# Ledger of designs, part 218: VHH binders against c4kar8

Target 1, 263 residues: c4kar8
Amino acid sequence: MAELSTPSPASPAPLDGGRGDELEKFTLRGARQILQLLQDLITHRGLITAHTGGGHSFMTAVLKVDEERGRVVLDPSPDPQANRRALAAPRLTCVTQLDGIRIQFPLVGLGEGQDKGRPALFAPLPAEMLRLQRREFYRLQVPLAHELSCLLKAEDLARKPVEVSARVIDIGAGGVAVVVPTGAAEFVIGGTLPACRLALPDGEPIELDLEVRNLNRQTQRNGTEQLRVGLRFAALPRAADTRIQRYIFKTERALNAKARGGL

## First folded at step 14 (VHH)

Design i26 (framework vhh_vobarilizumab_d1)
Fold by ESMFold2-Fast, scan of step 14:
Structure i26 (fold): chain B 263 residues (1-263), chain A 125 residues (1-125)
Amino acid sequence: as target 1 above (263 residues)
Amino acid sequence: EVQLVESGGGLVQPGGSLRLSCAASGFTFSDYAMAWYRQAPGKGRELVAGIDSGGSTSYADSVKGRFTISRDNAKNTLYLQMNSLRPEDTAVYYCARVEVEYYDSSGSTYEFDYWGQGTLVTVSS
């Protein structure tokens, strides 16, 4: 199933793009940033789905950005009816992807004409663009049955190198959270742990550098203390990133299927 | 605009080999993860193999060691080399474009933007 988020009656976008607080940090409002992002879409020949409301959309692309006139030029649909719907719409919600990052922006005041003798759609530059790094929001709670571990290269209290096998309790595109026994190693926020090894099911351990982001001491129900350590992937090769993302996807899919009883 | 066109399917005996191709157009092929899916008569779609933009591959357990997914970014073409074919591999095979990093409010993290028309593979004696 590839279902969209439930569209709001006040928004033509098939996403919760109006959640101000969470999305504000991903919103670009600088004129130079907007121009650069639109130019990147041209350079990468990014395809754009333009939503015109009423369940209608068409495929387009940015053909040109005219900074002097403050306008963007779009490829019209080969379907004349789609173009008529777009021109009649109060706004277009444009959705695209660049290097796996979702990009969304509104266009208001769409007009039609010609660019270099070819039919084209024109709109003022958007006042804002959303560059949504959604991968940063997602954290998978790791099932205990997976016995996911990360071998940390750290220092003890005497600054001697130690290796600590830590249990991974959650994982996302940007990092992991692990638990270690209190006193097993010294961690400093902002410190780097080089050449750590993340063990995923069904494969060789992934060697990676981790940066300490946060520390939390927790007293367990049995009275023992454990240290929860949040770790950021400092430099993640694309292949490792893809393996981690596929593990997250497959595990979430399996958990969701179990929760629904599996049809 | 976006098109995925599969070819290379056919009739083959058990133990035989086939190579499927998928010609992609209308987008920057090198930016996207791609996948092969199959659908046998009376069954749902099954993920067979995937390859990301960096060339890292993943396979369903049922085809590991027998199938190889590969891509040629200069030709905008995705391939599936199928060896040691079995009757249970009989299906229509689809090429699909993957958005693994896409998260929406419904929790969907794995969207297929586009699918090809499919190519039939029949493994029978």
Scores: ipSAE 0.000, ipTM 0.094, lowest interface PAE 19.5, mean pLDDT 77

Design i27 (framework vhh_vobarilizumab_d1)
Fold by ESMFold2-Fast, scan of step 14:
Structure i27 (fold): chain B 263 residues (1-263), chain A 125 residues (1-125)
Amino acid sequence: as target 1 above (263 residues)
Amino acid sequence: EVQLVESGGGLVQPGGSLRLSCAASGFTFSDYAMAWYRQAPGKGRELVAGIDSGGSTSYADSVKGRFTISRDNAKNTLYLQMNSLRPEDTAVYYCARVEVHYYDSSGSTYEFDYWGQGTLVTVSS
């Protein structure tokens, strides 16, 4: 990939305009796709951060799509100043998230009125919507029943080698998150754990090098303290990548089928 | 407000030493992992060294054995001791707070905040 980076799907900040060329493959321009995505935001009552420029923004939501008049209806801010800024702005940049996917779109020509007797903001339907889902951004929550584990090769408080069997709580194309008991090992952001072993179904554990990316302390209901450790795959062999992707795909399919009430 | 103030940079001859300091305020310093990053002229940002809340450390291969990261939780201060400096160590050095967070199904990852203007280190003869 190019040197250009994108923010996480959860970030409310707008993407840099200079990254437009790289983001083209994630941009929806079909009228049907745009209408469907807006309808999905309505169905899920997705909160939208609308940026009016000059560092100003407000929270809104899509209330409905008026296909006959070719416009979208938005929930106004309870702050009258925010609504005045929005109406005066030449363009709104709307940012939201749906199921881990970043969604961003422009609105031009904002007006005010009423919908079903209630104040509302109106704008023409956007000509484009960014729907950013990167393979490396996806993290599968590992079902508890799978009992997925990773044997970590780390150091203790005295910097002596130790092996810790950690439960894998999520997994993606770029890494895993694991849980370890507090004090079982010391972790350093940016440090490499060599020759760790990831236990996946359908074969021998995968041997791989992991880089520590983040740490989070948790206290369980029973008073047990745990450390959540985010780990990046430093050197992932193609065969290992294939096995990890297969596990993610199979598990995601099963979870999505269950959530939809389908197969 | 979160504030990180770097100091200790300057001009030094090859083979020389410098000690960088980062004074932290506006948060519970002892609860966070901290890191030093650098940005050389015409190059991308590079993680130099990291230290977690427990004091465990890691280093980039380019500085291993020459640089030492440390912290003083009583003084809310992060340090980087730089020995055997080379012209290629010339860069602006940034102190960063590592935001402790979880991975989740959204793929969120936000691990480093770059704070302040940094401190310039120039290694030249």
Scores: ipSAE 0.000, ipTM 0.112, lowest interface PAE 15.4, mean pLDDT 76

Design i28 (framework vhh_vobarilizumab_d1)
Fold by ESMFold2-Fast, scan of step 14:
Structure i28 (fold): chain B 263 residues (1-263), chain A 125 residues (1-125)
Amino acid sequence: as target 1 above (263 residues)
Amino acid sequence: EVQLVESGGGLVQPGGSLRLSCAASGFTFSDYAMAWYRQAPGKGRELVAGIDSGGSTSYADSVKGRFTISRDNAKNTLYLQMNSLRPEDTAVYYCARVEVRYYDSSGSTYEFDYWGQGTLVTVSS
């Protein structure tokens, strides 16, 4: 609750811009790249939290990029006090997310005016933008034709070992989601399933440890109950990571080509 | 072990108010984005309100100005203050830890952790 507590410089959100080399690889400094990212935020109607300091923040959005004047146009807060605090602040720290990618950038020299007859806030284009990609949030919906499966090493209700072949419904750099029949095994969030085997279409199954992250029971239209289990890769060897990324990339390319078929 | 326990639901007349609570345990609550979802009979589960680890909030258009999501990190508790309740707000309300956000062709999709049956809110005379 930003309104009830002051953001600390030690707080992980917003990220400290002075973290040097660790964040440099995620920092965009080219004018063209900055303009493109701001345009992507407009296209996706991304909500931005603008931190004004002193524990204050407000919700905004990029309405447009004025390339001729080198400015961004922002949606003002409906709260006049929030806008006054923003205008008085030496710097805004803007934090947002696009496709699971954390985006953070500073705005300095905020002003107010109108855009197309409507109140707006204006600021010079940022000189840098942090784009911290969280690969584990990107997921590919697995085509049924691929018949992707993962052999899970789990326990039943009596805590006896069981093996369950689960269908993989989505896959990302950080894990998989699988479906299992209700009652096939017991899952505990935070629990580790050792030596599971992920079967990709090309090559030998990948042996890996999985951590249970989420559970969702669902009843299918045919009345069958199933459990959707989200699983994180606990320790992924480099070779396995490469194979999973290659599968994701190849499948995305094929799906994109298929969607454009008949042109 | 990770647990989320919802409470505060009940029967209320149109125009009334309710405050839902979600008690979290078994994980570092302050590190996670949290959300309230609801599901009415015959409908899919919909995002009502979200709050990230930094305190930024988002709301469904149908509840903006009437509902307020908040969190108390010291108590590991998520809240939903519901004002000016309408019959169409009748649903089971679920607390969720936002674990993963997925991108698809229609936009971001949320996958989440939740426990129990949620808490039932009925708005009727």
Scores: ipSAE 0.000, ipTM 0.105, lowest interface PAE 16.8, mean pLDDT 75

Design i29 (framework vhh_vobarilizumab_d1)
Fold by ESMFold2-Fast, scan of step 14:
Structure i29 (fold): chain B 263 residues (1-263), chain A 125 residues (1-125)
Amino acid sequence: as target 1 above (263 residues)
Amino acid sequence: EVQLVESGGGLVQPGGSLRLSCAASGFTFSDYAMAWYRQAPGKGRELVAGIDSGGSTSYADSVKGRFTISRDNAKNTLYLQMNSLRPEDTAVYYCARVEVTWYDSSGSTYEFDYWGQGTLVTVSS
């Protein structure tokens, strides 16, 4: 029998969940609910970020649910390295959104094959799915037409100051996620980026301090790689908070009106 | 301002007991899961025990059956009762608040967004 070691300091043992665990309130374990949610992702053409570990992920989608065989069929990456990382991973952590609600689920036992003559990835149906319905976890997917950007004050690989204009891909009450070109700057989890400038429609850019919370190298549908950086609002003046919430509310309302047959 | 203040550390003989306390302020204590971590000289931090807002507990295998984590929401205080102490338990013990804020590539949905200053526990032989 193999000897078990304690978890590394960078990967502490997970806390035991229970009724009082905040995540338990948002965890779906019913087979019917899981099937319904996966089907909703197919119907709404939801794009999924599949995390393969080591700060790597790739963009995929659920192509179909094979109820008879108890598995999901996923769209493979056009990057063979991303697919190899996925197949080698003990599990994938899949993250997506439906109506601004963050959805997360594990896939274990990923395999490859073909679906109707085309390459596909296959995995057993997940035993659980997390659906975060708390307002503070709500993330607005920023419409591409808004061209929302954040000017980051960062350092390059030589520790020299650099300014990077990053595209904002989602925004919530607690922060933003941005896309940064590979190699444009160096980011450290827990590091602070002072005096960054968030450009919202209808006003002057908002100056704010941002804390780096996560880093992820994501392979896109076209096979290119981008660095995604999750940034927390380190301090947020009331006026800035009001403007950000107003933008989120106004954009949600416009998207809801469009979905209901608006312009 | 979020503050966590540990107390109760000290020098104890092998087989002895200590009770650590962590006084929390600046947030709604009852809404958060809390944890105790330790760091021995020359090693990184390791999770010792965790407790969620409902009172469910988790322990590292090395301390299970010897340590008990508990909380008093009325006093905004976290406790760690340490029994049958061993030289290997010598470390600085830290109180931490658990925040469900981000998802990492390993599937972890928790992070520890505030740490106390720590309290030293020395088990002398």
Scores: ipSAE 0.006, ipTM 0.152, lowest interface PAE 9.8, mean pLDDT 78

Design i3 (framework vhh_vobarilizumab_d1)
Fold by ESMFold2-Fast, scan of step 14:
Formats: sequence, structure tokens, C-alpha cells
Structure i3 (fold): chain B 263 residues (1-263), chain A 125 residues (1-125)
Amino acid sequence: as target 1 above (263 residues)
Amino acid sequence: EVQLVESGGGLVQPGGSLRLSCAASGFTFSDYAMAWYRQAPGKGRELVAGIDSGGSTSYADSVKGRFTISRDNAKNTLYLQMNSLRPEDTAVYYCAAVEVTYYDSSGSTYEFDYWGQGTLVTVSS
């Protein structure tokens, strides 16, 4: 009988948790923290991509945590070949997301059996889990050509309302960094700037509340002093979050395309 | 521009069936893991079913054996076949595109979710 198989498109490799010293500060190793995070994945029925190596992966979910036996129970793939690859793999790399936070963890020693009469995959509890908040870690450096700006509603030195158009120098899922001339406005760490307007390409400015997280004064080569302000998005609406993430993704793809072209 | 457009929702009797569709455009559909989520009034979102770029599937316990997720990469379309519907299945159903992520050595990421506007499913006598 004729049988055709088309290989799946190659997927990007998952993050290797042992790569880079900076990732250690996002790595959970406390037994209670690991148990709580796994329980949160169960509660939200979070979709997990389990990478088995060689470009292969399958979708799974944590069904339960057996704390007494020190193991996690996973939903097997309905594809028997995916399950065979998983059982043969020396290590699974599990990748998922919870509330916009990337979660990645290894599973070693995968076995198969039954849980309450249903087929299941079993593995020892991971010794570590990476919990990477993009809002605190990843930032897209905004290309100067994009002229990305944020209209800040702040106060001047006399505590009078002032509006400052600030250039956005980096942007992430959780916030932006902007530059303003020294003395244009007064900023206080922990202070809230209400109803600011972030101008992205493609559409109306996004109205949002921003919290001041950090301040850094920088002297430029021409002797001009500027203030770099780190701002966190407060309670960002889903539609706005989607637009920001879309801008970040499109810009990274465009930058990567230029890099591939040697530009 | 990335777009996800759901269709196929409606009113159905308990025990009935519906098939939801999600038409995707503006990205390479075959490279994305796709999922169906639902949200009942006053509740948070709940993952219903997922399918990766290779076709491997996963289901929430509450729908396993009743719902089937599938994809047609040639048509850039995601489907959810819903059988033996119950009043508890009443919700707005959302199509989502979930990209497999990677991080470079500096921690830069290529990850985001896209959501459609949703389609309402009401299961009522």
C-alpha cells in the first residue's frame, strides 16, 4: 500500500538551562517552589511541549504530582511513535508558559504505566525549573529608525503636570526603557505615571499606566546629559499586550533577516 | 498582519455536536503549535486542546474522548470537533497560536501567543 511521510518542519532548539550564568538567577531549586509551580501547571491545564531531541517534540500536560513517590505524571501522546521516542530519550526538555512567564524544565528517567487505569508517562520530579519572566529579562533594543515614542504624563520640578515625549530605547513584554532630557520631568522610583500613550507602528497609540522602576543618568559623548527611565506596564489589557508582543516579534524577525543578509 | 478568525459557534442541544474552525493568516501556520482555549462567564481561560507542528495532540481531562483537535496546513486552518456536548461546555472558544521558543546565549527570545476574537458556544435545552 502506498504510504507517504513528510518530515515535520524543523523547530528551533529549546533553551539549554545550563547555558549562561545569568539564567541561574531564574532557576528554581527549592522542592516546595518546584511542587507549587507544577501544581500551578496542573490547575491551569497548561500546554507543555516536550522535546525528545533530534528535532522531535510532542504536546503533553502534567496530570498530577506524586509527592510521596517523588514523581510527576504526564499525559501521553496519542501517537505511539512520539511516546516511543520520549521513552528512548535520555532527557526530555519541557517548555511551557504560565501567565506570560516562560517555564522550562528537564525530565530524566521517563517510564510508562497506568494512572487510575489510564495510560500515563512517569518521571522523577525535576531538580530544577527555569522560570523566566520576559518582563524582567528579555528586552528588544528598539531600532532608531522606528522612532518609537511614549508620551509620559509626569510632574515637573514644581509638581505641575507636564507631558514629555520620550524616545523608547528598549521594550519587553513587561515594560519599556525611555530616554528623556535631564530636568524635563521629576521621576520617583515606585511612582505611577497614569494614562501615558505608547506609539507603536500600525494603529492608535496604546494608553497605559506606567510604574517607574529604575533611573540612570548618562552623559553622552557631546556632553549632553540624559535620563534613562525604566517603566513597568501596570495591568496591561490583553489586546495591548498582543500588539506589543507582535511588534517585538516582527522587529526581531526583521533584524534576523538583515543579519542573515549580512546587512 | 497576523490574524486568527474563529467560526462555527452557536446554540446546540445537550448531546449535540459542533465543529469550530480557525482560519490563520500572516504567519507560517505549519511552524506553530496551535491550541483551543475556552472562557465561561466570570471564569478564567481554560486550555481545551493543543496540537503541535508535527500533529501530536493533547486534551483537557474534561473533554478527552469527546473533542478532537486537528489541523490542515495546506489551508492554514485549525479545527475542533466537539461531540457529546454538555451544558458545562458553554463558553467563548478562542483559537491561539503558540510558537515553540528558543533563547540565544544572551537570553533573547522568539516567543509570543496570538489570540483570535473568539466564538460563542451555548449548550442549552
Scores: ipSAE 0.000, ipTM 0.123, lowest interface PAE 14.9, mean pLDDT 76

Design i30 (framework vhh_vobarilizumab_d1)
Fold by ESMFold2-Fast, scan of step 14:
Structure i30 (fold): chain B 263 residues (1-263), chain A 125 residues (1-125)
Amino acid sequence: as target 1 above (263 residues)
Amino acid sequence: EVQLVESGGGLVQPGGSLRLSCAASGFTFSDYAMAWYRQAPGKGRELVAGIDSGGSTSYADSVKGRFTISRDNAKNTLYLQMNSLRPEDTAVYYCARVEVTFYDSSGSTYEFDYWGQGTLVTVSS
């Protein structure tokens, strides 16, 4: 029975929800595994969202792995401000998908220069990568043809109640990411949006409470900026959970069929 | 070196007011979302209020209408104005810098790069 010392301010706080131990089994730390995964991202030409902190991100891709110099080469943003934010950031958090599997990794020590006469960003190889091989971490990129929307109950710039129809860009077991028109509503991390309505293609809209988990002013590869809001399902009813999972599974199967030559 | 230093806590009677301050150093304060958390004895940490780099704010339902979060980017300082304090507001209050380091199936989750030492608020007669 000894008194435990208070953690210093430099000690990391536990992850919200205590999921750190569950993530360890999906963490790749072997140099060969990391090199292979990065090469797979190049081969599949996967788009990467690079989060630069302060609610900012930009779209990039791995152009090549320089194994001899121990670094990755990334496609810079066409927006000079996004590149300046990235270079000033102490860390980038890179997120992508490969065959429906969520991939996430940090990049530290970003620099800029040229690769084959073309502007490029460089970073040391990451020491770890997450490869999340579970349905609960899967995010379906929503086909535009589905016109999936979520009616959000929020507040406007004057703090008055407002309803905003937001386009759903991706969906998973735990929540959705939406695009909101700039200035249509105010959102803050940790805020709850009650009685929102998620419109799936089949059936009545699902009424659910959503928690704001992230706010991102994301610069697209064409240089345009979008406000993207990540929303967690709060207290999701079993019937709603079943409908969402059926939609994800059905759409995933249809997309896989098209990729195999159904187009 | 990132540092957050909270101040302004103390003993106050129910219905009273306190203003907490958090002095930030070692990073570009204006680029980051900031939050106030609290931890009551025997309970986990609870998000109280958040403010993003653009000045947009959020509050826990338990404090909405009573607490106001604000920031002064010129002074690298975060504030929490607490009005109509209740005994259940008794807690250590922490300043946190918000950074996304991990993403869940809802898109992403915020993780706190850095926490301050905290400042104790006791609401009691």
Scores: ipSAE 0.013, ipTM 0.291, lowest interface PAE 8.0, mean pLDDT 79

Design i31 (framework vhh_vobarilizumab_d1)
Fold by ESMFold2-Fast, scan of step 14:
Structure i31 (fold): chain B 263 residues (1-263), chain A 125 residues (1-125)
Amino acid sequence: as target 1 above (263 residues)
Amino acid sequence: EVQLVESGGGLVQPGGSLRLSCAASGFTFSDYAMAWYRQAPGKGRELVAGIDSGGSTSYADSVKGRFTISRDNAKNTLYLQMNSLRPEDTAVYYCARVEVTEYDSSGSTYEFDYWGQGTLVTVSS
């Protein structure tokens, strides 16, 4: 079979120019809108994953917006190596969620110093922020209470088969993100993990093939590193897709009701 | 201006070897993941191999064990070493820069941009 012009979710696809235009309608470029969104992240104590490139990221938060100096103040990592990587990076890509909406923005020109006698990272205000409310881009953060897991069929360092039970940290229409203990298995971008089993709270596990899309060693707030693996669904049957979408919708509704209180 | 220039293609007999090169300019090469794609006559584009900025590699099942992707950040060059070539490997080979366009709490998702002009590989006796 020839490679498809519109490949399945499991197949890598080139960036479509029309996709860039589609993302434009979710892009905030007004200075006042950007300031308001950053302030909302502060108010809601939003945790941010900052990607430094090279498969590395760390957890941070916006501590304040210094409007007078046109800067954002970020919480540094307790891991000095993560901070050194961040300071050496030409840019950070920051990702967070606010009320189920994915928010993404770049920071360029990161520096370090002190704020109120404590170590801090500083960057100029971003010129743009993405606010993605479309369902195909939506990623539900999985509640810990749901104990969502995926049994992965992978290989160890010696290329021997190994099964790893990985905690699912987020889920969307196209895939899941999981946390894997360091050294438990080897993952290669573009590699396929066949016959994995996704356990949802209600019903039998879903058997599916997963493609490795990304690998990130993330430094947690407590200074430990975790391997986070992004996995794409390879050709979900309609029944499986329906079950995943129902789980996402049901959980989103419950989380929104809890966040608003009394619903 | 971002430029990618492929070279090293040619005619080779089945079982032979070729090494492709991709010279990159106009961006900080070491910050980006890179990939090789191929397109045979009358077929769509197929991802062959990828390498991220940290050196982790991935391969299509059709080439795994025969092809090796590598990079030289000092020379801003991407390579594809092709061994045990088969007639079905006949294609135009392209290099591509991998741009991270979507991120989530688990990490980045990858899209490809800035593809080169391609280099023709013909495997025939």
Scores: ipSAE 0.000, ipTM 0.178, lowest interface PAE 11.7, mean pLDDT 77

Design i32 (framework vhh_vobarilizumab_d1)
Fold by ESMFold2-Fast, scan of step 14:
Structure i32 (fold): chain B 263 residues (1-263), chain A 125 residues (1-125)
Amino acid sequence: as target 1 above (263 residues)
Amino acid sequence: EVQLVESGGGLVQPGGSLRLSCAASGFTFSDYAMAWYRQAPGKGRELVAGIDSGGSTSYADSVKGRFTISRDNAKNTLYLQMNSLRPEDTAVYYCARVEVTLYDSSGSTYEFDYWGQGTLVTVSS
C-alpha cells in the first residue's frame, strides 16, 4: 500500500497524482464514469479551482463535454494573465466539490479558442478522476448569508503581531479555508497561528490553534485576485469539535431540505 | 433550422476570377466563425479559408494572396473572392459553420457542425 501526501480537508490544494494504491478505490478510470461525473459538474454548475502551479489558480467551470472528440470545454478567466499561465502550464490540476464530495482531476494539453462563438479553453478528457468519498474530506461550502469569519493572529512582513478578520469559505472536520487580502499578513506553510477565534452563528467564538497548510493566489471569475489560506485545526477541544460538526450537519440538512423542497 | 446556401460557381478560364457567396439562416450569424472548404474530384476535403466573428482571417498556403474571405453580418452572408484561378482550384466549394475554433502559435484550426450543398468551380480552357 503506497502512502500518499494528502491535503487538509479544509484546503482546495491538489493531491499529488492519484497514482497510489490508497487513492485507487476513489479513482474513476472508466470513460462512461468520467463523462457522467463531468456532466454532473455541468448540471450542478460546479465551480472549479484550476491550479496552474507556483501557488496560482483561477476559478472556472466545465461548459461542455465533447464525447465524440474526447475533450472538455472550460470557462476561461476574465483575467488574461490567468489564461496565459494556464496555457503555459504543463498541467492543470482541477479541484471541485459535488454534494460535499471532493473531486480532483488533471488536464494536460490545454488550448484556447471559441466554442459556438464564445471564448473557451479546451483539453483532452482526463484519463482519471479522483472522487474522495471519505467523511473526513467532506467540506461544507459556507453560505454567504452565514457571514462566518475567523480572527487570525498572525505576523506582518516585519514580524510584528497583526490580527486579520478572514471570511470562511469552507469548513470540514479537520479545518477551514479562508480568504484574506493579499499582503494583510505573512503566512508560512507549516506555521502555527495561536489563539485564533472562529465565529459560528450560534454561541461564543471558538478559540483554537490553526496550522497553515496551503496558500493560493486565486483569480475569481470577475477577475479579482485574493489569497486563499487553508488552515488545519492543530489541537481541537472536544466541545469545539462537537460545535463545528453540529454546524456542518445542521447546515447540510438545511441545504438538502431546500434542494428537495423541504424533504 | 440552420441553412447555408452557396452560389457563384461556374466555368472560368485560368487566370480569371469568381466571387462565391453563402447565404446563412437559422442562427445568429455574427456570433460564429465561418469557413470555405473545397473537395476536388477523387480527393478529400481541404480547408480553403476561415474568418472569425471579429473578422480575423486564415488561409491555406495554396490560396494565400489569391483568395480573400469576407463577411457581411447585416446580410448574413459569407464571401470568397477568388483571383488568379488555376486548374488545380477546380472543386466543389462548401460554406461551413465553425462549431469550434482552436488557437495556437501558428494560427487557427476549425471544426465544423454545418455545411452547405456546395457550388462547383471549374477552371479550364
Scores: ipSAE 0.348, ipTM 0.710, lowest interface PAE 3.3, mean pLDDT 85

